# VH-VL binders against Lactate racemization regulatory protein (larR): the designs that were tried, part 16

Target 1, 221 residues: Lactate racemization regulatory protein (larR), of Lactiplantibacillus plantarum (f9uss8)
Amino acid sequence: MVLTDIEYLLSYLEAHHVPTIKKKRHTYLTYHGLAEHYTYVLKDGIIKNSIILQDGREYNLSYIAKPDVISLLRDEVSRSTDQPFNVRIESEYATFYQVNRVAFWKYVNSTPELQNYVKNYYRKKLSENILRLQRMVMNGKKGAICAFIYSLVDLFGRKVNEGILIDFVVTNDDIAGFCGISSRSSVNRMLKELRTDGVITVKNHKFIIQDVSYLLDQIAN
Key: E = the ipSAE of ESMFold2; O = the ipSAE of OpenDDE; V2 = 0.75 times the mean of E and O plus 0.25 times the DockQ between their complexes.

## First folded at step 7 (VH-VL; framework fv_ebronucimab)

Design u4 (from t4 with heavy chain Y101W; at its last look DockQ between E and O 0.03; V2 from the best seeds 0.00; counts 0 for: pae O 5.9 > 2, placed apart)
Fold by ESMFold2, look of step 7:
Structure u4 (fold): chain C 221 residues (1-221), chain A 122 residues (1-122), chain B 111 residues (1-111)
Amino acid sequence: as target 1 above (221 residues)
Amino acid sequence: EVQLVESGGGLVQPGRSLRLSCAASGFTFDDYAMNWVRQAPGKGLEWVSGISYNSGSISYADSVQGRFTISRDNGKNSLYLQMNSLRAEDTALYFCAKDEWYEYGQGYFDYWGQGTMVTVSS
Amino acid sequence: QSELTQPRSVSGSPGQSVTISCTGTSSDVGGYNYVHWYQQHPGKAPKLLISEVSNRPSGVPDRFSGSKSGNTASLTISGLQAEDEADYYCSSYTSSSTYYVFGTGTDVTVL
């Protein structure tokens, strides 16, 4: 059978009897700046990457909602094993393969298919980060909110009769944290503009996107 | 300036119904979620029900689920609570509360009415 | 959980500091910063005192402060005054189907 890169990795980990761990909602898998000896691969669940700014605000970087490696910033020769971000569980539970960091890189270095996964992983993450930087630098607050809502379509979007349902409850703090907005009244005002313009509506605590083109038009570049 | 005025309370027998109303003024009503909160005599606050700005999200406390129905008429700047199958334990002062957010739960209640008393007694 | 736990009563002399705790779980107080405090004088409607853990609305004296550690939020009244005699309630967002929960309430008595 033809396996995607991530399916190959998951099958490889199962074949090597790599153990899993399970974490519950709003607990942390890792903390920024603390040493960690493992590489984690998301098997199931939803997580959020973030950092805590010097003023105490949480700055949210991304969700991971499909199987993927949590972070590959440290390799087998790195002197620091600190984690680059806080990783919090956002689903009821999340399950991770727990692989010794040195062992993980030995697997990669000896296995051409895993080397291909890692190259594709870095290419994907670099492209995503370049686009994220462009949107953050080039957008005002409204553009940032539109970019964030649009980004949820790939992660949680489901077509329904009323539009595109974002099948995940996103909190006020999450919106503020992903958009770099310190004032919740500013977030409320801009969401009101989107509601009034017929771009989004709310049902059962979830967004329904009614005008995707409007979102795209508001996003810089 | 912001005003919330509850009405429709009274003395009723168990098993009967009442409809509470809350007239809102001094703010744009359909920008905000609205809530009902009750307080039995000598007891604490209990959140009863909430409704989003557009009625798209509605939930109830377990104690009233299936018996009470929250609704709003944004054209009349009014919030309602239909209370069916009333029980003695529903006896309370019922407050109308404005949410600071378009959706209830995460926000806080920045304005409250003075409440309307519901007494359920044989 | 069905209610956030608060002490039934707290007493202090004028000028003293008193602290009211509000204990929940990681699904509410511990997991979110949507913890709010309300003050209620006898016969009156509740009034917002502290929003989002520690924010003081305009008009609330700076002797009121809020904080949170783990699953417990705290309201502190520094320099207690006679008019602070009232009931105090915390509230929190919760990820349950109700989305909202109040604390049990605390009666503050000024001796």
Scores: ipSAE 0.456, ipTM 0.770, lowest interface PAE 2.9, mean pLDDT 87
Fold by OpenDDE, look of step 7:
Structure u4 (fold): chain C 221 residues (1-221), chain A 122 residues (1-122), chain B 111 residues (1-111)
Amino acid sequence: as target 1 above (221 residues)
Amino acid sequence: EVQLVESGGGLVQPGRSLRLSCAASGFTFDDYAMNWVRQAPGKGLEWVSGISYNSGSISYADSVQGRFTISRDNGKNSLYLQMNSLRAEDTALYFCAKDEWYEYGQGYFDYWGQGTMVTVSS
Amino acid sequence: QSELTQPRSVSGSPGQSVTISCTGTSSDVGGYNYVHWYQQHPGKAPKLLISEVSNRPSGVPDRFSGSKSGNTASLTISGLQAEDEADYYCSSYTSSSTYYVFGTGTDVTVL
């Protein structure tokens, strides 16, 4: 059985008896700009990465809902470094491997498979950020929202009779934060339009996508 | 108030088995890793075994690897240590210890039980 | 193969300061991992005294302090009192086959 890169990492961490920590919903694992001694690897749960802007607004970057390293953006062979993002737990609980940063990179530097993981990690994250940029600039606010909703399909999408259920509660404020929209009323209005047009519906605070084609037409894929 | 109460200790002959229990209360048991630490008479502390909150990660000291089995029942707020093939050198007071992780810190033991005595002698 | 070495015994008179060293043989203890200290009175269970990350828990006097330099962690007891007579153990997480390692322990005697 050939392990994926992330599976190899997880198995490696287990073999080295790296401890895990468990965090509750809406608590923070790390804060942007604060020193951190560890590299965290999500074992299970859902987290949200975000940045607090200078004006106090929060910009949401991404959800992570499967095992992965939380961030390697500023990681290096040092005992501590500043975290680039806020990391908030979104699931009831999330569990993380807590790896000493120096140890983590020792592992990586001595293991070709982990080096490959790191390379692929940066590729993936770069690609995601490019798409995020496209989402923010290409088709206005409504296009951005459509693109964001569509992006949730891979993370939380489940096929149902009515369409594609996004099986995760995303608030309008979250949407605003993901799309860089400062006006809550604007987000509300656009979502209402999408509902009225039969593109989406909302059940139990969750989106159901009824017209994926419409979303795709509003974005450049 | 956090409480850890060990039980199951006693006098056994070499080669025999014994099962220790630790009853936990006063905290959300399934949020924390648990550990066994032992202390031979007149000697220092020795870490024996640890188990993560959901039993997903388990580790043993080399001295007990293959002979001891750590487990937990989160529904009963209980930690266990199955000790097989006991040796004279396993004679010790066995403590259960609660693991704690400070938000940006490394794990340590913030609460200990009073211990249960295991004596292995012919 | 991580080891934490402590002096076997340290003594002082009431009101004096004593220091217990904890020296690691690997980089895991000496420079990269946190060191914690436990106090154990005769016939009692160990008690958390100082965590490198969380400092002193409630109820621990501020006359107990921890420091670390290079491969050596130190516990300092200032204003030594009779009740401080106990065994003291340093401890650290390890990245080896074991999760944790304890120091050899130090017997503190108040003269």
Scores: ipSAE 0.026, ipTM 0.528, lowest interface PAE 5.9, mean pLDDT 87
ESMFold2 (binder alone), look of step 7: mean pLDDT 92; pTM 0.933

Design u5 (from t4 with heavy chain S57D, light chain Y93W; at its last look DockQ between E and O 0.04; V2 from the best seeds 0.00; counts 0 for: pae O 12.6 > 2, placed apart)
Fold by OpenDDE, look of step 7:
Structure u5 (fold): chain C 221 residues (1-221), chain A 122 residues (1-122), chain B 111 residues (1-111)
Amino acid sequence: as target 1 above (221 residues)
Amino acid sequence: EVQLVESGGGLVQPGRSLRLSCAASGFTFDDYAMNWVRQAPGKGLEWVSGISYNSGDISYADSVQGRFTISRDNGKNSLYLQMNSLRAEDTALYFCAKDEYYEYGQGYFDYWGQGTMVTVSS
Amino acid sequence: QSELTQPRSVSGSPGQSVTISCTGTSSDVGGYNYVHWYQQHPGKAPKLLISEVSNRPSGVPDRFSGSKSGNTASLTISGLQAEDEADYYCSSWTSSSTYYVFGTGTDVTVL
């Protein structure tokens, strides 16, 4: 069986007996702008990347819900660097490999497979960021919300009788943060419209997408 | 002020059981992992067992694996160590220790109790 | 291994510097930066002295410092004082079934 890039990384870290750390829900692994000596690889759990702006607002960047390097941004062969964003644990528990930054890059530089992982990592993250930009600048606020909700399908989506359940609690504040919407009331209103129009419903604080086509249309227009 | 108070120690015969308790105060108990560390008379420190904040993760030293059971009651801010099949080599002062980061051994013990003495002798 | 190797005893005169070594393997001290130091006075519980190789908690005098090179971590006590007479233990993460390991302990005597 051929390992995927991430599987290879995980196996490599395990083989090198890299220790893991666990964090509980809503604690922070890292903070934006603070020095960090380690590269973290998510082993299990769900995290949220975000940036706290100068005015105190939080801009949400992404959820990570599968094994992956948390960030290679600003990573280099050095003992420490500033973290590019906040990392908050969203699942009950999250486990990370904690790799010394210098060691991490030594591993990468000595292993073609890991080099390939890193290459693909940057491509993937770049693509994700491009899509994020599209959400923010195109189709207005409602389009941004629709795009965001649709993006959750790949992360947390599960088919149910009623549609596609987003099996993860996303708050309106989170949505606002992901979409760059400062008005909470605006988010509430738009979500209400989507519910009224039969696009989504909410059960146990989770979204169920009933009309995926509508979301896609809003993204395309 | 953080306080950890161990109890339950005593003299027991080999093969018997004993249950240790640790009462915690001065911090949010359910936010932190807890550990037991023991010290035989005139000897060094030996890690015994650890338990995560929600009991989701538990670990033991090889020397006590299968005989000791660590548990906690977050509602009572208490840590426990059930010791079964006690041996003479289990004779030690048993400390409960707060683990700032349980994180599978990456934490450090920033607060310790004064310990409770367990003596196993025929 | 089940223990990290420390010198049995170290001694110095007041005002001198002493260093305690803690030697492990690549599976513990050598592999990770999670070496901690504890101070234990006679009849007392251990006290955290240094965390993560070199981090000094609040309340610990700056005459205590930690470092690491290869498979050996070191605790240095500069300006040795009478109250520094105690046992010192290093501790580290291990990749074995025993996640925590302590050093054999070092008795520091102030002459």
Scores: ipSAE 0.000, ipTM 0.522, lowest interface PAE 12.6, mean pLDDT 88
Fold by ESMFold2, look of step 7:
Structure u5 (fold): chain C 221 residues (1-221), chain A 122 residues (1-122), chain B 111 residues (1-111)
Amino acid sequence: as target 1 above (221 residues)
Amino acid sequence: EVQLVESGGGLVQPGRSLRLSCAASGFTFDDYAMNWVRQAPGKGLEWVSGISYNSGDISYADSVQGRFTISRDNGKNSLYLQMNSLRAEDTALYFCAKDEYYEYGQGYFDYWGQGTMVTVSS
Amino acid sequence: QSELTQPRSVSGSPGQSVTISCTGTSSDVGGYNYVHWYQQHPGKAPKLLISEVSNRPSGVPDRFSGSKSGNTASLTISGLQAEDEADYYCSSWTSSSTYYVFGTGTDVTVL
């Protein structure tokens, strides 16, 4: 059987009896700045990367919603063990493989297929971050919201009769944190404009995108 | 000045129906979600139902699902609650509440009516 | 219907502080900043007191403050006055059923 890079990694971890841990919604797997000696691989669930600002506001960086390594910013020789982000569970539960960081890199260094995964991981993450930066920074507030909603399609999008359902509840507070908007009420006003214009609708507090072209037009791509 | 005036309450036998109305004034009615909240005598507040500014999204508390129907007429600045198959447990003062936002759920109720009493008794 | 847990009553002397707790779950109070407080005097409609955990609307005295920690929100009345004698309700949005829930209510008595 031909395995994708991530399928190979998951099979490898299972074959080596790597333990798993399970975390519930809104608990943290790791915290920015705290020492951590594990590499975590998402098996199932949805997480959010963020940094908590000194005034207590959360600045949201990204979601991970499919199996993937949480972070590879530290290798086996790094002097710092500080975590680069807060990692919070956003699904009801999330399950992670938990492997010692040094052991993980021993696996990678001895296994060509895992080396390919790591190279592709870095390429993918760099490309995603460049695109995210372009969409979120180069737009005004409405454009940032449109860019963010559009970015959810790859993560949570599902075709339905009414359009593209974003099959995940994303609060206006979360949107504010992803878009650098100071308040939930500003986000709500702009979302109302998008609903009134027929661009999105809301069902059971989930977005349905009805006019993708409008979102793209607002992004200044 | 925002005003919400409920009407249509009264004494009714179990199994019967009532229709509540709420007349709104002093704000742009179709910019906001609207809600019904009830309070049984001597008891606390219970959210009953909410409706978005354009009727595009509607939800009900589990206790009334399938028996109550919320609606609005933005041309008449009016909110309605059709209450079918009434039970003794539905006895309460029913409040009309304005949401501060176009959707219910993520806002708060900044204005309330004084309520209309519904009594369900044989 | 799920309810948020509040103490049935609290009391205090004029000038003292009282705190009312409102305990929910990670699907409501713990998960979102959509926690609000309402004051209801006898025979009157509820009135918005605190929105979004800690925001005080214009016209609400500054002796009212709100906060939350984990799954518990708190309303504090500092410098208690006779006019604060009323019922107090918290509310929250819940992602588990996509609608509002209210707390059980707290009767505040000024001794």
Scores: ipSAE 0.010, ipTM 0.581, lowest interface PAE 9.9, mean pLDDT 85
ESMFold2 (binder alone), look of step 7: mean pLDDT 91; pTM 0.926

Design u6 (from t4 with light chain G31D N33K; at its last look DockQ between E and O 0.15; V2 from the best seeds 0.00; counts 0 for: pae O 13.1 > 2, placed apart)
Fold by OpenDDE, look of step 7:
Structure u6 (fold): chain C 221 residues (1-221), chain A 122 residues (1-122), chain B 111 residues (1-111)
Amino acid sequence: as target 1 above (221 residues)
Amino acid sequence: EVQLVESGGGLVQPGRSLRLSCAASGFTFDDYAMNWVRQAPGKGLEWVSGISYNSGSISYADSVQGRFTISRDNGKNSLYLQMNSLRAEDTALYFCAKDEYYEYGQGYFDYWGQGTMVTVSS
Amino acid sequence: QSELTQPRSVSGSPGQSVTISCTGTSSDVGDYKYVHWYQQHPGKAPKLLISEVSNRPSGVPDRFSGSKSGNTASLTISGLQAEDEADYYCSSYTSSSTYYVFGTGTDVTVL
C-alpha cells in the first residue's frame, strides 16, 4: 500500500520516536504571537485556528479535523518563532506530535517524500485560503454564511434521513468569526432566515442541511 | 427581560446538605451555559461551578470538587446546585450567573441573580 | 492555581481618572485569553461592566474602558463620579484548569 503524504509523515515521526502530547477540549496548544519551539502535527482530534484582532475580536481561520501539520506559515530553520495564530482544541481531546522545529526541517530537508508533503501542504493551504477569501467577499454576508456551512460538510457532514447533519457544534459566534461578521444579531437573523426557508434545521445545536442546492446557489461558483 | 432568581439558601450545620435552585426567564435557557458564583460576607467573588447548555461539560472549583453537584433542567428553565458535606467556609451569598455562550468556557456573565444566602454554622 | 491579582483599593477625586490593574499569575498558554470586568455596589449583585469580547453592554458609560497587555488587564474609569464608588472584579477563563477565575477585587473610593 502506498502511503499518502500525511501518512508518510506520521509513520516517519513514529519511527523517530517523536513525543506526543494530549490536550483537553478548549485548551490552547499555541497562542498567536507567542514564541514556539516546536512544530505540531495533529495526530487525532479537532482543532480551530484563529487570530485575535487588535480590537479583541477573534477571527476564525479553519477547523482541522484530520491528521495534518498545524502550521508551516512561519516555520523556518530556527529554534523559535512566533506562532501565527491560536490553536484551540475543539474535540474532547486532541493528540499531537511535538517536533522540535529544527529537527522537523532537518527531517524534511533530508527526505524527498517529506519535501513533497511540505510542497503539497502549501498548495493545499493556499487553495483553502483562496476559497476562504472568496467566501468572505462574494455574495454578501448571507452568502458567506452559506458557504461556511457548506464547507462544514466535508469536515463533519453525515448523511441522515433529514439531510446532511453537521456533526459538530458551531456557535453563532464561531460563524461570525469565520465569516468576518461583527454583528451577532446579523448572524442570528440570517440563520433564522435559512431555517424559515427550510434550508437548514437545528437539532441539539447542530445543523442539518436540508437544501444543499440553496447553499450552493448562494455561493459564487 | 432576563431574570434569574435563586432560592434554597438557609442556615445549616456543618456536614449537612442543601440544594439551591435558580429559576431563569426572559431568554432561551437551553442556549446558554450557566454558572454558580459565591461571595462570602465581606469577601470577593468566587466562581463555584459551571455547566454547558446540554450538561455535556461541567466544571467545579477545587474548593467544592467532590462535594457539590451542578445540574440543570432545561425543560423547567432551572439550574441547581446540590451542596453536600457543607463547611463553615461555604458560608456565602450564592449567585446564579448566565453565561454568554452555550458551551462552557471562555465566556462572561452578562446577567446575575440577586443571590441566596447560605450560612453554615454549628 | 491560576489567580488574578488586583490592588486592594484605588481612590480618586471626582472628575479624575483611575486605573485598576488585573494581573494573571499563570504562564500556561491560553490562560486569560479574555478578561472581563464586573462592578458591584454594596448590597447588590455584580453587574457586567465591560467584556473584552463584546466591550460595554448597553447602559454602561463610555468613560469605562478596558485594555490588556500581556498578562495584565486594566480598567480605566475616566471622569470619576460618586456613583462609581464600588467594588470591581476582573474575571477570565483558565484553560489550564478549565474554570473561571475572579480577581481579588478592588475597592474604588471617590474622595
Scores: ipSAE 0.000, ipTM 0.508, lowest interface PAE 13.1, mean pLDDT 88
Fold by ESMFold2, look of step 7:
Structure u6 (fold): chain C 221 residues (1-221), chain A 122 residues (1-122), chain B 111 residues (1-111)
Amino acid sequence: as target 1 above (221 residues)
Amino acid sequence: EVQLVESGGGLVQPGRSLRLSCAASGFTFDDYAMNWVRQAPGKGLEWVSGISYNSGSISYADSVQGRFTISRDNGKNSLYLQMNSLRAEDTALYFCAKDEYYEYGQGYFDYWGQGTMVTVSS
Amino acid sequence: QSELTQPRSVSGSPGQSVTISCTGTSSDVGDYKYVHWYQQHPGKAPKLLISEVSNRPSGVPDRFSGSKSGNTASLTISGLQAEDEADYYCSSYTSSSTYYVFGTGTDVTVL
């Protein structure tokens, strides 16, 4: 049976009796800047990464909505154990494997299949960060919002009769945090333009994208 | 000038039905979510139900779930509340409230009507 | 059940300051970033007083101010006047249940 890299990692952790923890919606797994000696692997659920700047502003970086390692920025020889992100649970519950950081890297260093997972993990995260950087340097707030909404298609998109359903509740405050916009009312105004132009609609608190081409036209490339 | 005018209140017996209406003017009605809020005599405010700009999202307080139905007609700038299986505890002044956002539960109520009184008594 | 707790009543003399607290008592309430305040005079509809923690709508006197720290929001009335005698409600929303929550209400008396 052929396993994907992440399926192999999950099977490996189960075979080695790695314990799991469960966290409920809107609690935090980790906080930016606090020491942490564990590597966490998402088994089930949805989480949001964010950072808090020195002036207290919080910026949302990404969702993790399928099994994956939360962060690999620290290895067994790192001098800093500070967590790079706040990690908040966005689903009703999320379940994580909890493995000692040093032990995790011993597993990787002794296991070629896990080494392949780590190589592919870094490539994938680098690609994701490049796309997010493009959103950050786009001209205008509307373009950033369009880029963010479009990015949700890969994470939560599902084809329905009315268009593409974003099968997850995303609030105006969440959008503001992902787009670096200081005002919920600015987000609301831009979303009103998209609704009026027939680009998006809302059903059961979730967006339905009705005109993907319009979103793409607003995105700087 | 934003104006919200409720109507349809009155005295009804327990178990009966009543339909409330709210006529809106002075703003683009289909840009905003709308809500019903009630206040029993001498008591605080209780959110009853909300409906998004296009009726695509609807929610009810637990106390009225399954008995009340919110609706809107954007062509008539009107909000409605169908109240079935009325109970004594539904006795209250019912307010129509304009949400500042298109989706209820994300904003605040910038304009309120004066309310219509519903009394459920034998 | 989730609830925003306010003191039942506060009182002050004309010219004094009073502060009304609004405290969340559940994990859902602790996530609320935005708290709003409404003023209701006897026999009248509520009126928006403060939006999004600290924003004062046009026409609201600058003696009304709002703030938030942790899961507690505060409304302060500086230079209390007789017309400020009213009921005051805080509100927020819950994303998990997709509905609004009002505070228990505070009766402000001007002595």
Scores: ipSAE 0.486, ipTM 0.770, lowest interface PAE 2.3, mean pLDDT 86
ESMFold2 (binder alone), look of step 7: mean pLDDT 90; pTM 0.932

